# VHH binders against DNA replication and repair protein RecF (recF), part 26

Target 1, 363 residues: DNA replication and repair protein RecF (recF), of Pseudoalteromonas atlantica (q15zz5)
Amino acid sequence: MKLDSVQIRNLRNLQHVTFKPSHGVNFILGINGSGKSSILEAIHYLGFGRSFRTSKHKNVIQNEQESFTVFCECLEDSTTQRLGLSRSINDTVSVSINGIKGNKVSDLVSLLPVQIFTPQSSDILLGAPKLRRKYIDWCLFHVEHSFLTCSNAYSRLLKHNNALCRKQQVGYANPQRVYWTDLLAQYGSELTEFRNAMMTRLIPLITSNLAQFLPEFCVEISYYRGWEKGLELNEALTKSADRDYKNGYISVGPHKADVRFKISGKPAQEVLSRGQLRMLVAALQLATTQCLMSYTQKTCIFLLDDVGAELDAAKREVFIDRLLESNTQLFVTAIEEHQLEFIDKYQNKKMFHVEHGQVREES
Key: E = the ipSAE of ESMFold2; O = the ipSAE of OpenDDE; V2 = 0.75 times the mean of E and O plus 0.25 times the DockQ between their complexes.

## First folded at step 12 (VHH; framework vhh_podentamig1)

Design r5 (from q5 with L50Y G54D S103E D107S; at its last look DockQ between E and O 0.58; V2 from the best seeds 0.00; counts 0 for: pae E 4.4 > 2, unsure alone 62.1 < 65, SAP .683 > .668)
Fold by OpenDDE, look of step 12:
Structure r5 (fold): chain B 363 residues (1-363), chain A 121 residues (1-121)
Amino acid sequence: as target 1 above (363 residues)
Amino acid sequence: EVQLVESGGGLVQPGRSLTLSCAASGFTFSEYDYSWYRQAPGKQRELVAYIYGDSTLYADSVKGRFTISRDNAKNSIYLQMNSLRPEDTALYYCAAETTWLFEGTESTDYWGQGTQVTVSS
């Protein structure tokens, strides 16, 4: 879906904002603190149910207000969808889909694939393996309908099995433990199959993107599924059982999966500069966008925050071009107009100016 | 204030049925998954049933006999217990856990005070 209209109320310095974005690229200009990132944050809430800036919703709510609301009208297949999300100071959430309240955040999120590129996006490479799992799982969530159920089941089972590991009084041979472990293995295997299939799709796309974004390097991409090669998950769980019970947690499975990036046998993050790492991340996110389009025909909303700070002029132009080629609805923030000198080449674009929490479309 | 309040427990004879209820308040009901746990005397707390979305999981010991369900309109979770056995005797707890969407999301767990189920001839 593409956003036709967006309404924001009581979100940080945005008291009441309404705008109609282009289905192509939307440039948002404003000085620091004007509210540019807040606009992206509002859209991010529609795509994730949460902020990319903070884990505390109360910090996103405008001062002296009890809640913020983000509302949009979206177009898909000539049908208009009305979507809304509200967060309150008490951390409650309200989701509205076509006037119907009481929907889950996941229902809303499923309708709006959103990605964001920020300075923190490099953490996909620099941070913990869970971020790379999240990268894969985002794509799976939007591409595979049964993924969420499988993932949730595994998560619950993992939690329970971990709890069992901490209970030292019951041996591994306990029929109940065997039962729960078997279930864990079942859902874990299914989850891993999803991820394997997705990685098979993503790796060629990533590699292709890297040929353009980072041609000076040959990046080797590998997927570690989270347990020993050649073993079924059930076998691996059995093999690690004594250790797991000793340690109090399940040490093998898809929750330990990782994506590895290497250059000349070394971790990419040790070889690449900050700027080069950003281009690698850009290649990754472009790949998921490409994958989404190819397999679902859905359009992705892509948020690019402070593009002038993140990428040099040549690289940001290439990145924007490639995203638009993937039928992405793009939102790009910048501080200065000179950072966007290349925008004249785009036919389907809008320019917005943000000042003191107000948004004005440039005529 | 977040609250989970269990009810419906009691003394029943073997083979009988009982329905437990858990009423939730103080949070967005639809954003959580729910479970029933039980703790028998001298035993550790054990998972009985999970409901996540439209899916359910059960302990092997209760599979085919117990059914977990939810009513979003009433902010309530239920556990229908059929063919009760003496070994089902326990304090039953309702739990809420944040729905998992993407890897890395922190979970919040809430617990009720429990309701006693006693199965005895």
Scores: ipSAE 0.615, ipTM 0.843, lowest interface PAE 1.2, mean pLDDT 92
Fold by ESMFold2, look of step 12:
Structure r5 (fold): chain B 363 residues (1-363), chain A 121 residues (1-121)
Amino acid sequence: as target 1 above (363 residues)
Amino acid sequence: EVQLVESGGGLVQPGRSLTLSCAASGFTFSEYDYSWYRQAPGKQRELVAYIYGDSTLYADSVKGRFTISRDNAKNSIYLQMNSLRPEDTALYYCAAETTWLFEGTESTDYWGQGTQVTVSS
């Protein structure tokens, strides 16, 4: 679904901002501190329920205000939807869908697939396996209707089983231990099946994209499911049980999964430069965009924050071209107009100038 | 802030039914998943039932007898307990936990004070 209009109230330095983006590409120009990233942050809230800049929602609320609000009107097929999200100083959230409140954040987020590319996006590759699991799971959330239920069940069961491990670590036994461990294995196996199927879809797309973004490298992509090859998950849980009791947590399962990227047998992050790592991330995010389009009727909203700092000029153009080819609605921030000299070729575009929290569409 | 207040406990005969209620306060009710726990004398607190989206999980000892449900309009969570047995005697707690997309937590975010259920002839 694509945004027709956006209204932002009391978000950082944006006291009251309304603009009507293009369904194609939207270029947002302004100096650092002007409000450029705050506009992307507002759209990110609609797609994730949280900020990409901070985990603390009250840091996003404008000084002396009780809340911020983001509203949009968007097109799905031939129907216009009105969507809103508000966060208050006491950390409460309110989600409105077509005037009806009381919705879950997941109800809102499922309607608006959003991806973001920032200066910190290399953390997908440089950071902990959790970030690579989130990459797969974002795609599964939007593509597989039963994924969220399975993932939530596994997480809850993992929490419960970890608590049982800690109790046994200090001498308390639970007579239902086998039941809970078996249930963990059932959901863990199902979650792993989801992820294996998704990786089978994504690897060819990523590989194809890498031929464009990193043609000088052959990147081997593999999925580590989180336990020893050749065992069913219940067998792996049984094998690790004594260690898990001593340590107080479950040490095997899909919560330990990872996606591995190798070049000539070495981790890609040890071989690639910082700029090359950004190209690998671009290939990954293009692949999930392509996957979303292939398996749903949803369009992706894609946010490129500070594109001049993250991509050289030729690569910016290629990345934007590939995203637009995938029928995405694109929002690109930049400091200087010369970083965007290639934009004249795009027919469906708008330019916005941001100064002191005010947004002006270029006529 | 989310507050959880349980009610509906009491003394009942074996084989009878009882419905526990948990009233939650706050505009964020829909951002949480909810569960019932119980703690019998001399035992550790244990998970009884969990509701997440349209799905439920139950402890083996209560499957087929207990049903968890939620009513978003009333900001309330319920536990329908049928065919009660003396071993169901416990202090029952309502709990709320956030499960934001792509984020997990090890601890329960909120607990109620509990409501006592005693099953005795």
Scores: ipSAE 0.195, ipTM 0.645, lowest interface PAE 4.4, mean pLDDT 85
ESMFold2 (binder alone), look of step 12: mean pLDDT 78; pTM 0.781

Design r6 (from q5 with Y34M S35G L50Y S103E; at its last look DockQ between E and O 0.47; V2 from the best seeds 0.00; counts 0 for: pae E 6.6 > 2)
Fold by OpenDDE, look of step 12:
Structure r6 (fold): chain B 363 residues (1-363), chain A 121 residues (1-121)
Amino acid sequence: as target 1 above (363 residues)
Amino acid sequence: EVQLVESGGGLVQPGRSLTLSCAASGFTFSEYDMGWYRQAPGKQRELVAYIYGGSTLYADSVKGRFTISRDNAKNSIYLQMNSLRPEDTALYYCAAETTWLFEGTEDTDYWGQGTQVTVSS
């Protein structure tokens, strides 16, 4: 889906904002503190149900207000969808889809694939394996309908099995433990199959993107599924059972999965500069966008925050071009006009100016 | 304030049925996965039944006898317990867990105070 209109109320310095984005690229220009990132944050809420800036929703609500609301009209297959999300000071959430309240955030998110590139996006490489799992899972969520159910099941089972590991009184041979472990293995295997399939799709795309974004490097990409090669998950769980019970947690499975990036046998994050790492991340996110388009024909909304600070002029232009080639609806924030000198080449574009929480479309 | 209030427990004879209810308040109910746990005397708390999205999980010991359901309009979950056994005697707890694929929300579990179920001849 592409956004046709966006309405924001009481979100940080954005009291009441309405704009109609281009289905192509939207440039948002404003000084620091003007509200550019807040606009992206509003869109991010529609795509994720949360902010990319803070875990505390109350901090996103405008001062002295009880809630903020983000509303959009979007187009898919010539049908207009009306989507809304509200967060209250008490951390409650309300979702509306076509005038119907009480929908789940996941229902909303499923309709709007959103990605964001920020200064923190490099954490996917620098941070914990969980972030790389999330990278894969985002794509799975939007591409595979049965993924969410499987993932949720595994998560719950994992939690329960961890709790069982902490119970010292029951041996591994307990029929109840066997039962729960078997279920864990079942759903874990299924989850891993999803991820394997997705990685098989993503790796060629990533590699292709890297040929353009980082041609000076040969990046080796590998997927670690979370347990020993050659073993079924059930076998691995059995093999690690004594250790897991001793430690109080399940040590093998898809919750331990990771994606590894190496250059000349070394972790990529040890070899690449900050700027180069950003390009690697760009290649990753472009790949998921490409994958989404190829398999679902869905349009991805892509948010680029402070592009001038994140990428040099040549790199940001290439990144934007490649995203647009993947039929993304793009939102790009910048502080200065000179950072966007290349925008004249885009035919389907809009320019917005943000000042003191107000948004004006440039005619 | 977040509240989970269990009800429906009591003393019953083996083979009888009970329906437990849990009423939730103070949070967005629809955004949480819900489950029933139980703790028997001298034993650790164990998962009985869980509902996540449109799917359910059951302990092997209660499978085919217990049914978990939820009513989002009433912010409530239920546990229909059929063919009760003395081994089912326990304090039954309602639990709410935030489920979001992209959120590390393992830390936001809510628990009720529990309702006592006693199965005895």
Scores: ipSAE 0.677, ipTM 0.866, lowest interface PAE 1.0, mean pLDDT 92
Fold by ESMFold2, look of step 12:
Structure r6 (fold): chain B 363 residues (1-363), chain A 121 residues (1-121)
Amino acid sequence: as target 1 above (363 residues)
Amino acid sequence: EVQLVESGGGLVQPGRSLTLSCAASGFTFSEYDMGWYRQAPGKQRELVAYIYGGSTLYADSVKGRFTISRDNAKNSIYLQMNSLRPEDTALYYCAAETTWLFEGTEDTDYWGQGTQVTVSS
């Protein structure tokens, strides 16, 4: 679905903002501190239930307010959907879908696939493996309807098995240990099959995008499932059991998985410059957008925050062009108009100016 | 204030049935996965049954005898305990846990105070 209208209340410096974006490209121009990233943050809340800027929801609420709200209207097959999310000072969340309260955050975010590219997006490559697992799992969440149930089961079993390891570390042996290990292995194997299938879909897309964004490098892309090749997960768990009991946690399984990027046998993040890492991230995020559209016909809402800091002029235009080819609704922030000189070529576009938390559409 | 209140425990003879209930308040119930745990005298607390989305998990010792269910309209979970054995004697706890992929208001588990089940002739 694509946004027809957006209403934002009491989110940072955005007291009351309403605008009607284009289904194509939306350029948001303003100085730092004007509110342009806060507009992206509002849309991000609709797609993730949380901020990309802070983990503390109360820091997003405007001073002296009890909550913020984000509301949107979306078109789906000539039917208008009305979606809303509110976060309160006590961290209470409220989700409204077509006027009905009491929905889960997962109900809302499943309807609005959102992705974001920020100055910090290179953390996917430079940060912990958890970020790379979240990259693939985002795509699975939107493409595979049974993925969420499987991943939740694995997470619960992992928590339980870690607790059993900690108890055995201090001398308590659980008589049902083998049973819980077998259940963990069952769901872990299923989770791994989801991820393997998704990587099979993503690697060709990433590789194709890298030919355009980093043509001077041959990037080897592989998925490490989280335990040694040649073993079933149950066998790997049994093999590591004594060490896991001693250390107090399960050390093998899909929770230890990673996506690996190598150039000539070395980790890509040790070879590529900061700017080249941004190109690799762009290739990754374009691939998930392409996968979503190709396999589900769903559209993606894509947020480009501070595009001038992330990409040079030529790469900005190419990235935007490739996203639009995937029927993506795009929101791009920039500080200066000269960073957007190429926008005249886009016919399905709108430009918005942001000053002091107020939004004005340019005709 | 988060509150998980267990009820339905008691003294029962082997082979009989018992239904435990847990009423939840103070959080968005639909955003949490729910479970039952138990702790026998001198033993460590262990998972008995867990319900998450439309799926369930059971400890091997209770599989086929116990059934967990969830009623979102009443903000409650239940544990139907059939064919009770002396080894089922324990303090039974209700627990609420956040989901792995998308999180609600809080990222911590909640626990009830427990309800005693004693199986003895």
Scores: ipSAE 0.015, ipTM 0.429, lowest interface PAE 6.6, mean pLDDT 84
ESMFold2 (binder alone), look of step 12: mean pLDDT 81; pTM 0.809

## First folded at step 13 (VHH; framework vhh_podentamig1)

Design t1 (from q5 with Y34M S35G; at its last look DockQ between E and O 0.56; V2 from the best seeds 0.00; counts 0 for: pae E 5.0 > 2, unsure alone 64.7 < 65)
Fold by ESMFold2, look of step 13:
Structure t1 (fold): chain B 363 residues (1-363), chain A 121 residues (1-121)
Amino acid sequence: as target 1 above (363 residues)
Amino acid sequence: EVQLVESGGGLVQPGRSLTLSCAASGFTFSEYDMGWYRQAPGKQRELVALIYGGSTLYADSVKGRFTISRDNAKNSIYLQMNSLRPEDTALYYCAAETTWLFSGTEDTDYWGQGTQVTVSS
């Protein structure tokens, strides 16, 4: 779905903001501190249930307010959908779908696939493997209807199996440990099958995008599933059992998975410059956008925060063009209008100016 | 303040049935996965049943006999225990667990104080 209107109340410096974005590209101009990133944060809440700027939801609530609210109207098959999310100072979350409250955050998020490109997006490559697993899992969440259930089951079984390892480490053996380990292997194998299939879809897309964004490099992409090649997961868990029980945690499985990027045998993050790493991230995020369009009827909403600082002018234009070709609704922030010199070519666009938490559409 | 209050325990004869309830407050109930655990005297607490994302998971020892259910409107979960056996005797705990991949809930589990189930002739 694409946003027809957005209403934001009491989010940071945004007391009451209403605007009607273009279904194409939306340029949001303002100086640092004006509220432009807070506009993106509001939309991000609709797609993730959380902020990209802070883990503390109360820090997002406008000073002296009890809650913030983000509400939108969007189009699905000629029918207007009304979606809302609020967070209160007591950390309560409320989701409204077409006037009905009590929905889960996952119900809302599944309707509004959102991606964001920020100065911190290179953390996908520079950070821990968990971030690369989240990259795959975001796409799986939106494409595979049974993924969330499987992922949640694996996570809970992993917690339980780790607890069994810690108890055995101090002398308490659970008579049902084989049962729980077999369940872990069952869900872990299913999770790995989802991720293998997703990587098979993503690698050609990423490779195609890299030919455009980083033509001077051949980036080798591989997926490490989290355990030794040649073994089924139940076999790997059996092989590691004595070590895991002595150490107090499960050391093999999809929770240890990673996506690896290499150039001439070296990790890509050791070879690529800062700007080149941003191009690799752009290629990755374009690939998930393309995959989403291929396998669903869902429109991706894409947030480009501080585009002038992240991408050179030619790369900005190419990235935006490729996202729009993937039926994406774009929201792009910039400090100065000259950072967007190429915008005249876009037919379906709007410009917004942000000043001290107030938003106006350029006439 | 988070509260999980179990009820419905008691003394029952083998082969009979019992329904446990857990009423929750102080958190966004719909965002949490819910479970029942039990602990017999001198034994480790064990998972009995878990309800998550429209699915359920049961310990092997209770599968086919126990049924977990959830009512988000009443902020409650239930455990229907059929064909009770003496080895089901335990203190039964309600737990709220968050493992939502894309939720904004706190990453912490909450526990009730328990309700006693005693199965004896």
Scores: ipSAE 0.122, ipTM 0.607, lowest interface PAE 5.0, mean pLDDT 86
Fold by OpenDDE, look of step 13:
Structure t1 (fold): chain B 363 residues (1-363), chain A 121 residues (1-121)
Amino acid sequence: as target 1 above (363 residues)
Amino acid sequence: EVQLVESGGGLVQPGRSLTLSCAASGFTFSEYDMGWYRQAPGKQRELVALIYGGSTLYADSVKGRFTISRDNAKNSIYLQMNSLRPEDTALYYCAAETTWLFSGTEDTDYWGQGTQVTVSS
């Protein structure tokens, strides 16, 4: 779905903002602190149920307010969807879908595929394997309907099994433990199958994107599923049981999965410059957008925060062009107008100016 | 303030039934997975039943005898315990757990104070 209208209330410096974005690219111009990122943050809440800037919802609520609200109207298949999310100072959340309250955040998020490219996005490469799992899982969440159930089941089972590991009183041969481990293996295997399938789809797309974004490098992409090759997950869990009980956690399984990027046998993050790493991340995110479109025909909302600081002009343009080719609705923030000199070539665009929490559309 | 209040426990004879209730307040109930745990004397706390994403999980020892259910309108979960056995004697806890795929934070778990279930002839 594409956003037709967005309403933001009491989100940081945005007291009351209403705008109608283009279904193409939306440029948001403003000085630092104007509220550009807050606009993206509002949209991010619709797509993730959380901020990309902070883990504390209270910090997102405007000062002296009890809650913030983000509301949007979306068009899909000639039908208007009305979506709303509100967060309160007490960390409660309210989701409304077409006037119906009581919906889950996941229900809302499922309707609005959102991605964001920020300076921190490079952490997908530099940070823990969990970030790379999240990368895959985002795509799975939006592409595979049964993925969330599987993922949630595995997570719960993992938590329980970890607890069992910490409790040394239950031997690994305990029938109850075996029962829970078997379930963990079952859902873990299913989860891994989802991820394998998704990676099979993503790798060619990523590679293709890299040919344009980083032509000077040959990036090898591999997926580690989280346990030894040649073993079923149940076998691996059994094999590691003693160790896991000693350590107090399950050491094998899809929660240990990773995506590896190598150049000439070395980790890509050791070879690539900061700018090059950003291009790699861009290639990754573009790939998930492409995958989403190809398999679901859904449109992705893509947020580019401070693109001028992250990519040079040529790379920005290429990235934006490629995203638009994938029928994305883009929101691009910039500090200076000169950072957006290439915008005239886009026919379906809008320009917004943000000043002191106010948004004005450029006529 | 987050509260989970269990009720319905008591002393029963083997083969009898009990229904436990847990009333939740102070958080968005619908965003949490809910479960029952129990701790028998001298034993560790163990998962009894979990309701998540519209699905349920049960410990093997209670499968077919216990049923967990949820009422979001009442912010409550229930555990119907049938065919109770002496081995079911334990302090039963209600738990709320949040799992969000895109959460950047650790899952927050809330626990009740527990309700005692004693099965004895």
Scores: ipSAE 0.745, ipTM 0.892, lowest interface PAE 0.8, mean pLDDT 93
ESMFold2 (binder alone), look of step 13: mean pLDDT 80; pTM 0.803

